# VHH binders against q9xw16: the designs that were tried, part 24

Target 1, 132 residues: q9xw16
Amino acid sequence: MSGWNAYIDTMTAAAPSIKRCAIVGAADGSVWARTEADNVFKASEEELKTFVALFNDVTQVPAKGADIEGVHYVVPRTEESLIFGKKENTGFFAVKTKSAVLIAVYEGPNEVAAQVRKAVESMQTYLNNAGY
Key: E = the ipSAE of ESMFold2; O = the ipSAE of OpenDDE; V2 = 0.75 times the mean of E and O plus 0.25 times the DockQ between their complexes.

## First folded at step 20 (VHH; framework vhh_6fv0_2)

Design m5 (at its last look DockQ between E and O 0.78; V2 from the best seeds 0.00; counts 0 for: pae E 2.1 > 2)
Fold by ESMFold2, look of step 20:
Structure m5 (fold): chain B 132 residues (1-132), chain A 123 residues (1-123)
Amino acid sequence: as target 1 above (132 residues)
Amino acid sequence: QVQLQESGGGLVQPGGSLRLSCAASGFTFSDYYMYWVRQAPEKGLEWVSTISSSGSKIYYKDSVKGRFTVSRDNAKNTLYLQMNSLKPEDAAQYYCATDAPSGEPDLYRVDYRGQGTQVTVSS
């Protein structure tokens, strides 16, 4: 479990409702690590490039929402380094670090969403402190 | 726990105006974000607008920007939606929502959702 894949495992262990997640480069959306196998995170390179660019001005994101894995999510609000999206009983949280964007796609009621947010924000803090 | 009651809907001609209200109780209204969502027949719920707890952050779905204005009165525990220049596509049952009590948006929770208020635009 060396390298970036260990961080994927840490997030999914901290919030079991995470169904898929990834760590991608903030500049270009390149995939550094992702969930695999039956839970493969399937966003395309072009989709990820568009997605990470949303962090250039998060205040414009709610107007149009966001796409991940070909699914369109409403984005009812953002924070400076946080975008989250909702579609019915599913959603995502995405946070930006200095050089990466962490994306977690989850399923479940609103109580589960708080657990997911905490997991990605904890990893955000860790990576920022590590210089990433 | 959370209780929401919408009002102010009605029948309006295209180009008309309506003001919706959402009376909230069962939580500390001033601590939480509020949202407007709507549902037309055979469609899922559609997010319309967001307002932060203090009112300092406001977001709109692109198709309603410039026509709708969300506001809140924290002393009266009331959320408002001023709807101007109404179009046939705005016809829907309108609901308010909140991120109480979890702090995360709860746009789709039925058990806290009020009865809604119907907006009908004559086409």
Scores: ipSAE 0.469, ipTM 0.758, lowest interface PAE 2.1, mean pLDDT 89
Fold by OpenDDE, look of step 20:
Structure m5 (fold): chain B 132 residues (1-132), chain A 123 residues (1-123)
Amino acid sequence: as target 1 above (132 residues)
Amino acid sequence: QVQLQESGGGLVQPGGSLRLSCAASGFTFSDYYMYWVRQAPEKGLEWVSTISSSGSKIYYKDSVKGRFTVSRDNAKNTLYLQMNSLKPEDAAQYYCATDAPSGEPDLYRVDYRGQGTQVTVSS
């Protein structure tokens, strides 16, 4: 296991509602780490390449939504380094660091979203401070 | 307690116009993003538009761009949706929604939406 797997474990431990999670390269969407086994993160390389490119202009994302693992999510708004989506009782948070994009897909009532966001943003802060 | 009350819906012919309003209370309206969502029969909840607290950031669903205009009056705690060139596929129950106290969009949370206003488009 790479050192990046530890960060996956940290996020999933901090927010149990996270079902699948990945850390990918911000430039090309290459997978650095991801949840595996029964909770395997299934986004393709091509899909991730497209997804991380959304951060080039987040202002256009709400109009189009975002696709992860073949699922289309509504994106009601974005922030400069944050894209989040929702679909029924599922959603995702994606945050951009200096060199990575952290993606967490969660399932549960709306109330769990705050915890998921906090987990991902905490990791974002940590990685940014570490130069990643 | 968050309270939202939509109004302004009705029956119009294709190409017609409606102006929806949403009266907000129970929270600091000017501090929150506001949203319009809609639900047509046999369809799920659909996002329509977003407006930031100050109104400086606005987003639309592609299918309503150029036809719908979202706005807000923070002094009146009111959200608006001007709907022009209405189409049959725009027919739905329209709801206004707000962020949760944490600032997270909760479009599917019923207690952060109003009761809705019905928009019908028919010739």
Scores: ipSAE 0.656, ipTM 0.838, lowest interface PAE 0.6, mean pLDDT 94
ESMFold2 (binder alone), look of step 20: mean pLDDT 80; pTM 0.811

Design m6 (at its last look DockQ between E and O 0.78; V2 from the best seeds 0.00; counts 0 for: pae E 2.7 > 2)
Fold by ESMFold2, look of step 20:
Structure m6 (fold): chain B 132 residues (1-132), chain A 123 residues (1-123)
Amino acid sequence: as target 1 above (132 residues)
Amino acid sequence: QVQLQESGGGLVQPGGSLRLSCAASGFTFSRYYMYWVRQAPEKGLEWVSTISSSGSTIYYKDSVKGRFTVSRDNAKNTLYLQMNSLKPEDAAQYYCATDAPSGEPDLYRVDYRGQGTQVTVSS
C-alpha cells in the first residue's frame, strides 16, 4: 500500500464513523492522499487552499465557520492546531502538522466525535514526530 | 444529566435590547464551555456565541459581533447573552448549549435539554 494511503486506512480503521478523509499540504491544500473508490473525498483545489489557510489564525474561524466538500459547518471553537465543524448529525475534524493538514469527515451523533478526534490527533502526533 | 433553562426572551423593536439567561444544572458548570445557538422557523440551528469555562475566551458569529455580549457567572451556574441593536434577522428561539459531559460541543440537541426562549423583533 502506498505510504500516505496507509495513513488514511489507519485513521478510518481507528474510527469507523469516519466516512471520508484526506491528507493535504498545509501550504497549498495539495492532496497527498484521500479516501477513494466508494467514499471519494471530493473537495476542489480552490476549496482546499482556502481551508488550509484557516490554520493561519484559527481564532478567526468560529465567526464564519468553514466549508469542506461544498458543505458549510459551524465551528464553535478551535484549538491551536485543530479545527472541528458540526452540521446536524455530521462533522469534521481537521488538524495541522508541520507540513500537512489531516481532514476527517464523519457521520454519527456527537458521542462518536471523541473517537474521530482521537484517531486524527494520534496521526497528527505520529506525523509531527516523523518530521511532517 | 445536563439540564439548561433559558429565559429573558420577549418582543422588542428593531434597535432594542434583551438580556437572556441560561440556568444550568446536572454538571460542573465551571468546567465546561458554554454556547448560544438559535433557531428560526424552517431553519436549522445557527451558532451564535461561545464562551470558555473561565470566561477568558469568547467567540461570536460575524453577524452579531459588536452587538451581542456573552458572559457567565460560575458561582451562580448561569450563562448570559446581552443582545443590543437587535435586528429582524435575530428573531429566533434561543438555546444555550454545552460540551458537558462528553467534552465536545453539542449544538444540535439543544431542544432536548432546554425549552429555549423566544426573541421576536417586530418591524
Scores: ipSAE 0.373, ipTM 0.700, lowest interface PAE 2.7, mean pLDDT 88
Fold by OpenDDE, look of step 20:
Structure m6 (fold): chain B 132 residues (1-132), chain A 123 residues (1-123)
Amino acid sequence: as target 1 above (132 residues)
Amino acid sequence: QVQLQESGGGLVQPGGSLRLSCAASGFTFSRYYMYWVRQAPEKGLEWVSTISSSGSTIYYKDSVKGRFTVSRDNAKNTLYLQMNSLKPEDAAQYYCATDAPSGEPDLYRVDYRGQGTQVTVSS
């Protein structure tokens, strides 16, 4: 297993509502690690390339929304290094580090969002401090 | 307890205008993002607009850009949506919503959203 898989495990352990998760290259959307088996992260390379490019101008994302794994999410607002979306009882958090984008797709009531965000942002902080 | 009350809806002809208001109480209005969402019959909840606490950041759904204007008066704890050049596809129940205490949008949670105001567009 890649060392990056450990970070996937850390995030999913910290937020059980995360159903699928991936760590991808910020420059090209290449997959460094992802949940697999029954919880396989299914986004294509082309989709991820498009997705990570959203961070080039996050101010334009709300108007268009964001697509992950063929699902369209509403993006009510963004932050400089954070894109999150919602669709009924599902959503995602995506954060950008120096070299990576962390994506977590979750399912559950809206209350779980805070825990998911915390898990992803904690990993973001860790990786940034580590130079990634 | 968060309380939101929408008003200003009604029946208008295509091309007409409406101004929606949302009266907020039970939370520090000036510290939170506010949102407009809408739901048409047999359709899911749809995001319309976002405005930051200070009003410095605003977002619109593409289909309403140039026609709708969101604003807020923090002194009056009121959110507004000016809707011009209304189209039949704009017909819906319109709701205002706010962030959860954690700061996350809670568009799909009823207790952070008002009862709504009906907008009908028909010739």
Scores: ipSAE 0.717, ipTM 0.860, lowest interface PAE 0.6, mean pLDDT 94
ESMFold2 (binder alone), look of step 20: mean pLDDT 81; pTM 0.818

## First folded at step 21 (VHH; framework vhh_6fv0_2)

Design n1 (at its last look DockQ between E and O 0.40; V2 from the best seeds 0.00; counts 0 for: pae O 2.2 > 2)
Fold by ESMFold2, look of step 21:
Structure n1 (fold): chain B 132 residues (1-132), chain A 123 residues (1-123)
Amino acid sequence: as target 1 above (132 residues)
Amino acid sequence: QVQLQESGGGLVQPGGSLRLSCAASGFTFSDYYMYWVRQAPEKGLEWVSTISSSGSTIYYKDSVKGRFTVSRDNAKNTLYLQMNSLKPEDAAQYYCATDVPSGEPDLYRVDYRGQGTQVTVSS
């Protein structure tokens, strides 16, 4: 288990509805940690490189949406360091820190989504304050 | 309680125009993002456009960009969609939507939206 795996555990504990999540490098999408075993985060290296590049200009994302784990999501709007996607009863939140992008995939209604967003944004704040 | 009522749909030929309206009540309209979504028969809901609370930030699905214009009048609690150069693929039931109180877009919650307004494009 890498030291980054503890942050995966923290997010999944804070928002149990997170089905899969990962911490990836903001520059290249390299995987620093992810959920494993029965909840493996399956995004390819090429997909993650494309995904993290969306943070270069989040205002361009809604026009085409975003793909993660081979699933296409609608992105109805973005915020400065936040991309969130929706597809039926499932979605994702992704936040950018100084060095990383945190990605959490969940299933459930908007009440569940709010819990997931809070968990990833709390970790974003923590990592930014720690210099990451 | 949030109420959204769509109007302005109708039958047009390809290349025609329609202007849709969405009357909102039961919440502070000027504080929230608004969205247009649509549903064709036997299809899922498709996001079309987003407009920020002030109207200063606007997003469109790529296939409607340049043809559709979303706007809002916060004094009248009304959202608009000007639809130009309509294509058969634009034919659908159109709905407006907003954020839930927690701040997330509520695109797929049909049960609190009005009945929508039908846009039909045929020659």
Scores: ipSAE 0.531, ipTM 0.786, lowest interface PAE 1.7, mean pLDDT 89
Fold by OpenDDE, look of step 21:
Structure n1 (fold): chain B 132 residues (1-132), chain A 123 residues (1-123)
Amino acid sequence: as target 1 above (132 residues)
Amino acid sequence: QVQLQESGGGLVQPGGSLRLSCAASGFTFSDYYMYWVRQAPEKGLEWVSTISSSGSTIYYKDSVKGRFTVSRDNAKNTLYLQMNSLKPEDAAQYYCATDVPSGEPDLYRVDYRGQGTQVTVSS
């Protein structure tokens, strides 16, 4: 288990509604850490490469939506370093750090989304301060 | 509690127009982005339009640009979608959504009141 797995554990502990989670390279979508076993993060390399590239121009993402693990999510809006989406009772939050993208896929009622966002943004802040 | 109620759907011929409305309550409407989304039968939910709290920032799905116009009246807590030059592929159930707090800030919600509002475009 790499050091990055600890950050996965931190996010999933902070937001129990997170079903799957990954930390990937912002440049190429390479997986640095991800949830495993019953909660394995399943996005392909090609998909992740495409996904992280969305941050190059977030203003275009709402028109396109976002695909994670073969699932298409509605993305109603974006922020500079934040992409979030929703599909029925599921959704995702993705935040960009200096060198990484943190992706959290969650399931549950709408009320759980705020906790998921806080978890990934907290990790975003931590990693940014650490130089990552 | 946050409530959104869509209305204004109906049956139109291709090239026709409809104006959808979304009545909002249970939150400070003027503080939040609002969205239109739609879902056609046996298709996934798709994004249609976004409008910022003040209305100064607006986005559209490419396929509806030039035909649809989103607007809001914050004094009336109402979101609108003017749909002109409607096409068969625009037929769908239309819903409004928002980012609102429900005991927590920055909560992304896709809220449906009732069954949404149905838009049908006949051939």
Scores: ipSAE 0.158, ipTM 0.563, lowest interface PAE 2.2, mean pLDDT 90
ESMFold2 (binder alone), look of step 21: mean pLDDT 79; pTM 0.800

Design n2 (at its last look DockQ between E and O 0.46; V2 from the best seeds 0.00; counts 0 for: pae O 5.0 > 2)
Fold by OpenDDE, look of step 21:
Structure n2 (fold): chain B 132 residues (1-132), chain A 123 residues (1-123)
Amino acid sequence: as target 1 above (132 residues)
Amino acid sequence: QVQLQESGGGLVQPGGSLRLSCAASGFTFSDYYMYWVRQAPEKGLEWVSTISSSGSTIYYKDSVKGRFTVSRDNAKNTLYLQMNSLKPEDAAQYYCATDYPSGEPDLYRVDYRGQGTQVTVSS
């Protein structure tokens, strides 16, 4: 288990509604850590490569939406280092650090989204401060 | 409780126009981004437009740029979508959505929408 797995555990502990989570390289979408076993993060390498590239121009993402694990999400807006989407009772938050993209897919009532965002943004801040 | 009610849909010919409205209540409308989304038969929900709380930031789906105009009246708690030069591919059930109820204006909630309003485009 790599050190990155600890960050996965931290995020999932902070937001129980997170079903699957991954830390990937911002440059190429390579998986550094992910939830596994019953909650395995299933995005392919090609999909992740495409996904992280969305951060190159976030202004275009709402027009296109975003695909994670073969699921297409509506993206209503973006921020410089934040992409979030929704589909029915599921959604995702993706934040970019200096070198990584943190992706959290969640499921549950609408109220859980705030907790998920806080979890990934807290990790974003931590990793940025650590130089990652 | 958050309530959104869409209206203004109808049947138009290609090239026609419609103006949709969304009446909002149960939250501080002026504090939140608002969105238009649509769903055509046998298709998934797709994003159409975004407008920030103040109206200063606006986004459009590429396919509707130049034809659709989103606006809001915060004094009336109402969101609008002016749709011009309508095309058959614009036919869908249209919904408005908001970032509420997280307490933050940055969390998307497509589940918070009304019954929608049907837009049909046919010659």
Scores: ipSAE 0.019, ipTM 0.343, lowest interface PAE 5.0, mean pLDDT 88
Fold by ESMFold2, look of step 21:
Formats: C-alpha cells, structure tokens, sequence
Structure n2 (fold): chain B 132 residues (1-132), chain A 123 residues (1-123)
C-alpha cells in the first residue's frame, strides 16, 4: 500500500531521530506500512498483536512495560491514546487512531523526543480527521 | 540550577519499612511529573514509580505495587516514597527524576541527580 508508505516518509522526515516506524492495524497489529530495507521495522506479527492490545486500557501498561522489536521498554506513564517507552537513550512513541496504531522508535536524549512525539501526534490528528 | 536531593535510606530487615524523601529546587516542582528510580550494583537504572504533577495519577512497577506508596507535597517541593514490606531485591541506590524541562519522562538525566540514598535490606 503505496499511500500508507507516504505517511511513513512524512513521520521520518519530520523527526530525523526516528530510526524505525510503522503503521499497524489497531484491531490485530497487521502491518499497513513500515520503514524498510536497511532500516526495517522488525517486530513480529505476534508481538504487534500483543502490543496494539495495550491500547485496550493504557492505564495498565506502566506496571509491566511494553515490548517492541524484541526490546523491553519501561513505560513510566501513558496518556489516553499515547504509549511511550524508554530504554536508556532510546525509546518509542505509539499513538492510536480510529483504525491504526502509529509506532516510532527513536534514539536520542529527551531534547529530541519532543520532536518525535510531535511528528507522531501530528500524523495521528491527520489520520483521525481523515476517518482512520 | 535544578537540584534533586534524596534522603531517608538506611539498613533494614526484610519486611521492614523506610520513607524516602526527594527535595527539589530550581524549577516549578508543581508543574511536572516526578519519578522514583533505583540502581542495584551491576544493574542499570530501574523505574519504580511515577506521580503526576497534581498527585492524582500514580503508577508503580508491578513488583512494588501494594508495598510502596509515592506521594508529593507541592507546597514543600518534596517527593516521597513510603516503602513497606521491603524485600532483598529492593536494595538499591534510590534517585528521583523529573520530566523538567522537556515535559517528557527523563529517567536517566545525570546532571540534576543527587547522590541518591542507599536502601540496604539484610537479615
């Protein structure tokens, strides 16, 4: 789906510290688009199914954290449609839209994390307004 | 300048209790989330608890839930951790952290960090 790939490019261009990202179905974690080639987003289908289910109740996520690409992240807090994870100088932001979950994995200190969050939340708003 | 100063650690027996404090200065404490983290020898920093700026939202790592209680006094710029039913695995150097100034959780920022406070649990 070439249309969904453009959204991947938009997010990575908006926040250069994003190393990998994906758009996956909110119901089942199926991959609609992801970074590819030498920068492939490599979470398994089973892992993504488990991950998107965390959005069923984000308030339960901090107790155990979250796994993406076989890496365990601390989730020190959540927001209603946002899960963010931390591991040293790396992390992820994930947001839920009507139909999808957007996931961005980044590297860098907290000064760059805000740019990543803004990129992901801007796309969340765009897709929600478009009915996705 | 931002300073976080931890205190209240000590040596206790398993099942004992301690109350940690974190005195904060150099920023508007009441505007920001606060965190407790800990580090055991040969381990990385481990997140323990989160409390929102107002104190209305609180999260715990699963292994401390029901035993630890985080709280804050915004008038005194102080964060607390009441630790009950202490176990040997709770032994660590404890630090507090904040998401000042970015608004994003910053558990690993060393330039604000005090020396921490040591919790030792032995029988």
Amino acid sequence: as target 1 above (132 residues)
Amino acid sequence: QVQLQESGGGLVQPGGSLRLSCAASGFTFSDYYMYWVRQAPEKGLEWVSTISSSGSTIYYKDSVKGRFTVSRDNAKNTLYLQMNSLKPEDAAQYYCATDYPSGEPDLYRVDYRGQGTQVTVSS
Scores: ipSAE 0.576, ipTM 0.815, lowest interface PAE 1.6, mean pLDDT 90
ESMFold2 (binder alone), look of step 21: mean pLDDT 83; pTM 0.837

Design n3 (at its last read DockQ between E and O 0.46; V2 from the best seeds 0.00; counts 0 for: unsure alone 64.7 < 65)
Fold by ESMFold2, look of step 21:
Structure n3 (fold): chain B 132 residues (1-132), chain A 123 residues (1-123)
Amino acid sequence: as target 1 above (132 residues)
Amino acid sequence: QVQLQESGGGLVQPGGSLRLSCAASGFTFSDYYMYWVRQAPEKGLEWVSTISSSGSTIYYKDSVKGRFTVSRDNAKNTLYLQMNSLKPEDAAQYYCATDTPEGEPDLYRVDYRGQGTQVTVSS
């Protein structure tokens, strides 16, 4: 969809420490938009299908953690529609909306992570209110 | 200033048990998630368990599920880890951790004091 790249730009502008991000379909992991060029969000269709299925029961995720872009992350806890991914000084946030999953990969300390979370959750709220 | 102090480690044979404690101060303990993490020599930090602020939600790393039990006593500001059926792979320095004020899991314990507590499992 021609407007979906604008949402990528909105999140990366709100939290410049986001290194890569994507908006994918919640049902199948199909990519609606992602960072491109020298910051390509690089995850396979099969990996994304597996990843979005984690939201079918987020309570099961911490036991095994989560993989995205071929990187394994510890998931110390989840919330109803949010997965926290942690690996050393890097991490991800993933949130589910009505139709999509937003994924943001960042690098930095916990203070950076908090800003990335705010940007992703703000977009989650916007898309839910828009029916997505 | 958040302060966490671990205790209860020791030397145990395979199959043995230990109970770890984490005394907390400098924050409203009952408002925060608590975590147990561990570090074996020359290895990175490994997450072990999570318990929610009320104690109603608990997660375990798959390899300790069924053997370890995390609990908390919010009246005493204390976190516990009951470790049963200990294996050599459980040997590590154990630390407790909590969230930052912004609500981010702080598994690396920035700004927290404490030496951890050593768990040693020998043949």
Scores: ipSAE 0.693, ipTM 0.850, lowest interface PAE 1.2, mean pLDDT 90
Fold by OpenDDE, look of step 22:
Structure n3 (fold): chain B 132 residues (1-132), chain A 123 residues (1-123)
Amino acid sequence: as target 1 above (132 residues)
Amino acid sequence: QVQLQESGGGLVQPGGSLRLSCAASGFTFSDYYMYWVRQAPEKGLEWVSTISSSGSTIYYKDSVKGRFTVSRDNAKNTLYLQMNSLKPEDAAQYYCATDTPEGEPDLYRVDYRGQGTQVTVSS
């Protein structure tokens, strides 16, 4: 159990609608921590490498969407350090810190999305302030 | 209550043009992103375009780039979609949508989009 696992626990505790969550390296998509057991984050190394590269130019992501764990999501819009996607009653939020990308996949009505976003953005702020 | 009403659909030949409109009410139109989505028979909902509140940020689905143009008139609370060089694969029910009160768009949520307008492309 690395220290990064504690941040996974923090995000999942803050937003119960998060089904799977991961913290990965922004440069190469290497997994630093992820949900395990019944909620294993299943994205491959190759997929994560491609995903984190989306943050190099977020303006192009809506046109193409984003794939996580083999699932294709619509990305209606992006922000400089934020990519979010929708697929029916599921979605994801991904935020970029100085050195990491935080990914949270959630399930539920759109009302729960705000809580998920808040959870990952709060962690984003924390990690940025900590130098990560 | 958010109300959206699409219009401007119709039957056109391949290569033809249509201009869709979306009349918005029940919310501060100028403060929200607006979206176009479409659904063809026996297909899932498909995102088409996004435009920011001021119109300064615009996104298109790759397959419609160069052919479709989204715009808005905040003074008239109206969203537009100019569709040129229409193709058979563009045929669908077209809907406009907006962000939910939570601040996140849910394109699949029916109560935050209109009844739609039908676009048919056939020779």
Scores: ipSAE 0.823, ipTM 0.910, lowest interface PAE 0.5, mean pLDDT 95
ESMFold2 (binder alone), look of step 21: mean pLDDT 80; pTM 0.804
OpenDDE, look of step 21: ipSAE 0.821; ipTM 0.905
ESMFold2, look of step 22: ipSAE 0.544; ipTM 0.781
ESMFold2 (binder alone), look of step 22: mean pLDDT 80; pTM 0.805
ESMFold2, fold request of step 23: ipSAE 0.604, 0.583, 0.619; ipTM 0.814, 0.805, 0.817
ESMFold2 (binder alone), fold request of step 23: mean pLDDT 79, 78, 79; pTM 0.803, 0.791, 0.803
OpenDDE, fold request of step 23: ipSAE 0.746, 0.758, 0.758; ipTM 0.873, 0.877, 0.879
ESMFold2, last read: ipSAE 0.653, 0.687, 0.691; ipTM 0.831, 0.847, 0.847
ESMFold2 (binder alone), last read: mean pLDDT 79, 79, 78; pTM 0.800, 0.805, 0.795
OpenDDE, last read: ipSAE 0.778, 0.741, 0.756; ipTM 0.887, 0.869, 0.878

Design n4 (at its last look DockQ between E and O 0.30; V2 from the best seeds 0.00; counts 0 for: pae O 6.1 > 2, unsure alone 64.8 < 65)
Fold by OpenDDE, look of step 21:
Structure n4 (fold): chain B 132 residues (1-132), chain A 123 residues (1-123)
Amino acid sequence: as target 1 above (132 residues)
Amino acid sequence: QVQLQESGGGLVQPGGSLRLSCAASGFTFSDYYMYWVRQAPEKGLEWVSTISSSGSTIYYKDSVKGRFTVSRDNAKNTLYLQMNSLKPEDAAQYYCATDTPTGEPDLYRVDYRGQGTQVTVSS
């Protein structure tokens, strides 16, 4: 296991509602680490390439939504380094670091979203401080 | 608790018009962005329009630009969607939504929406 897998474990431990999680390259969507086994993150290379490119202009993302693992999410709004989406009782948070995008897909009531956000943003801060 | 209730849907012919309303309660309506989304049969939920708290910032899905107009009355806690020149592809269940949480003001929480109102476009 690479060192990046430890960060996956950290996020999933911090937010139990996270079903699947990935750390990918911000430039090309290449997978650096992801949840595995029964919780395997299933996004394709092509899909991730498209997804990370959304951060080039986050202002347009609400108009289009975002696709992860073949699922289309409504994106209510965005911030410079944050994209989040909703589909029924599921959603995602994606945050951008200097060189990576952290993606967490969660399931549960709306109230769990805050915990997921905190988990990925904490990791975002950590990685940014580490130069990633 | 956050509550949203859509109304105004119905059956119209192509080229017709409808005006949707959304009654909001359980949060400070005037402080938050609101948006319309829709879901057609066997299709995913898609974004239609966004309006800022004051109404000064508005966004539309490209396919509805020039035909749909979003507005809000903060005094009445009501969101509106005027839909003109309706097309068959506009047929869907329409929802108003907000990303306000229950209790704490956290804008990063998952959105709330109502039961929706059905829009049917048929000749």
Scores: ipSAE 0.018, ipTM 0.316, lowest interface PAE 6.1, mean pLDDT 88
Fold by ESMFold2, look of step 21:
Structure n4 (fold): chain B 132 residues (1-132), chain A 123 residues (1-123)
Amino acid sequence: as target 1 above (132 residues)
Amino acid sequence: QVQLQESGGGLVQPGGSLRLSCAASGFTFSDYYMYWVRQAPEKGLEWVSTISSSGSTIYYKDSVKGRFTVSRDNAKNTLYLQMNSLKPEDAAQYYCATDTPTGEPDLYRVDYRGQGTQVTVSS
């Protein structure tokens, strides 16, 4: 679906440190759009179902961390609709909207994390305002 | 100009206890989350615990939950880690860490960690 793919392009353009990203359904982790081709977002259906369920109680996530694309990330804290995972010089931001979870996996030093977070949260705001 | 100084490490037998301290300066300590991380020889850094700026929200790695207690004294700009029932797997250099200037966790930024304090667990 061309409309959802445009949102992928918008996020990756806003934060070039994003290596892969996806928009998935908040209820079941179904993939609505993702980076493709050379930067395929490679999370399995079962992994995504487990991942989006983390938003059911974000306060329990730090104790165990989170898995995406077969990579285990430490989650040193969470916020009400945001999970921030870290592994060495890589990380992810995931935010929940009314209907979706936006996931951006980035590489680079911590200085780029703010840019990635801004890109994902701007899209979160846009989708929430649009009813998603 | 963040400065962090860890202390309180030492040698302890399995099942023993230690209390670590982290003295902070160069930033408004009470505005930031604080973290404990550790590094065993030939391993990467491992997150141990998080405490919110007020101290009201606390997270632990599963393997230390129930044995370790993090706390902070914002009037003294000091972070603490009480470690009880120590196991050989807990032996490591322990560091405290804080957020980046933008308020995100910065567990791996070596420039803003202190020298650490060694915890050794032996018979």
Scores: ipSAE 0.412, ipTM 0.735, lowest interface PAE 2.6, mean pLDDT 88
ESMFold2 (binder alone), look of step 21: mean pLDDT 79; pTM 0.794

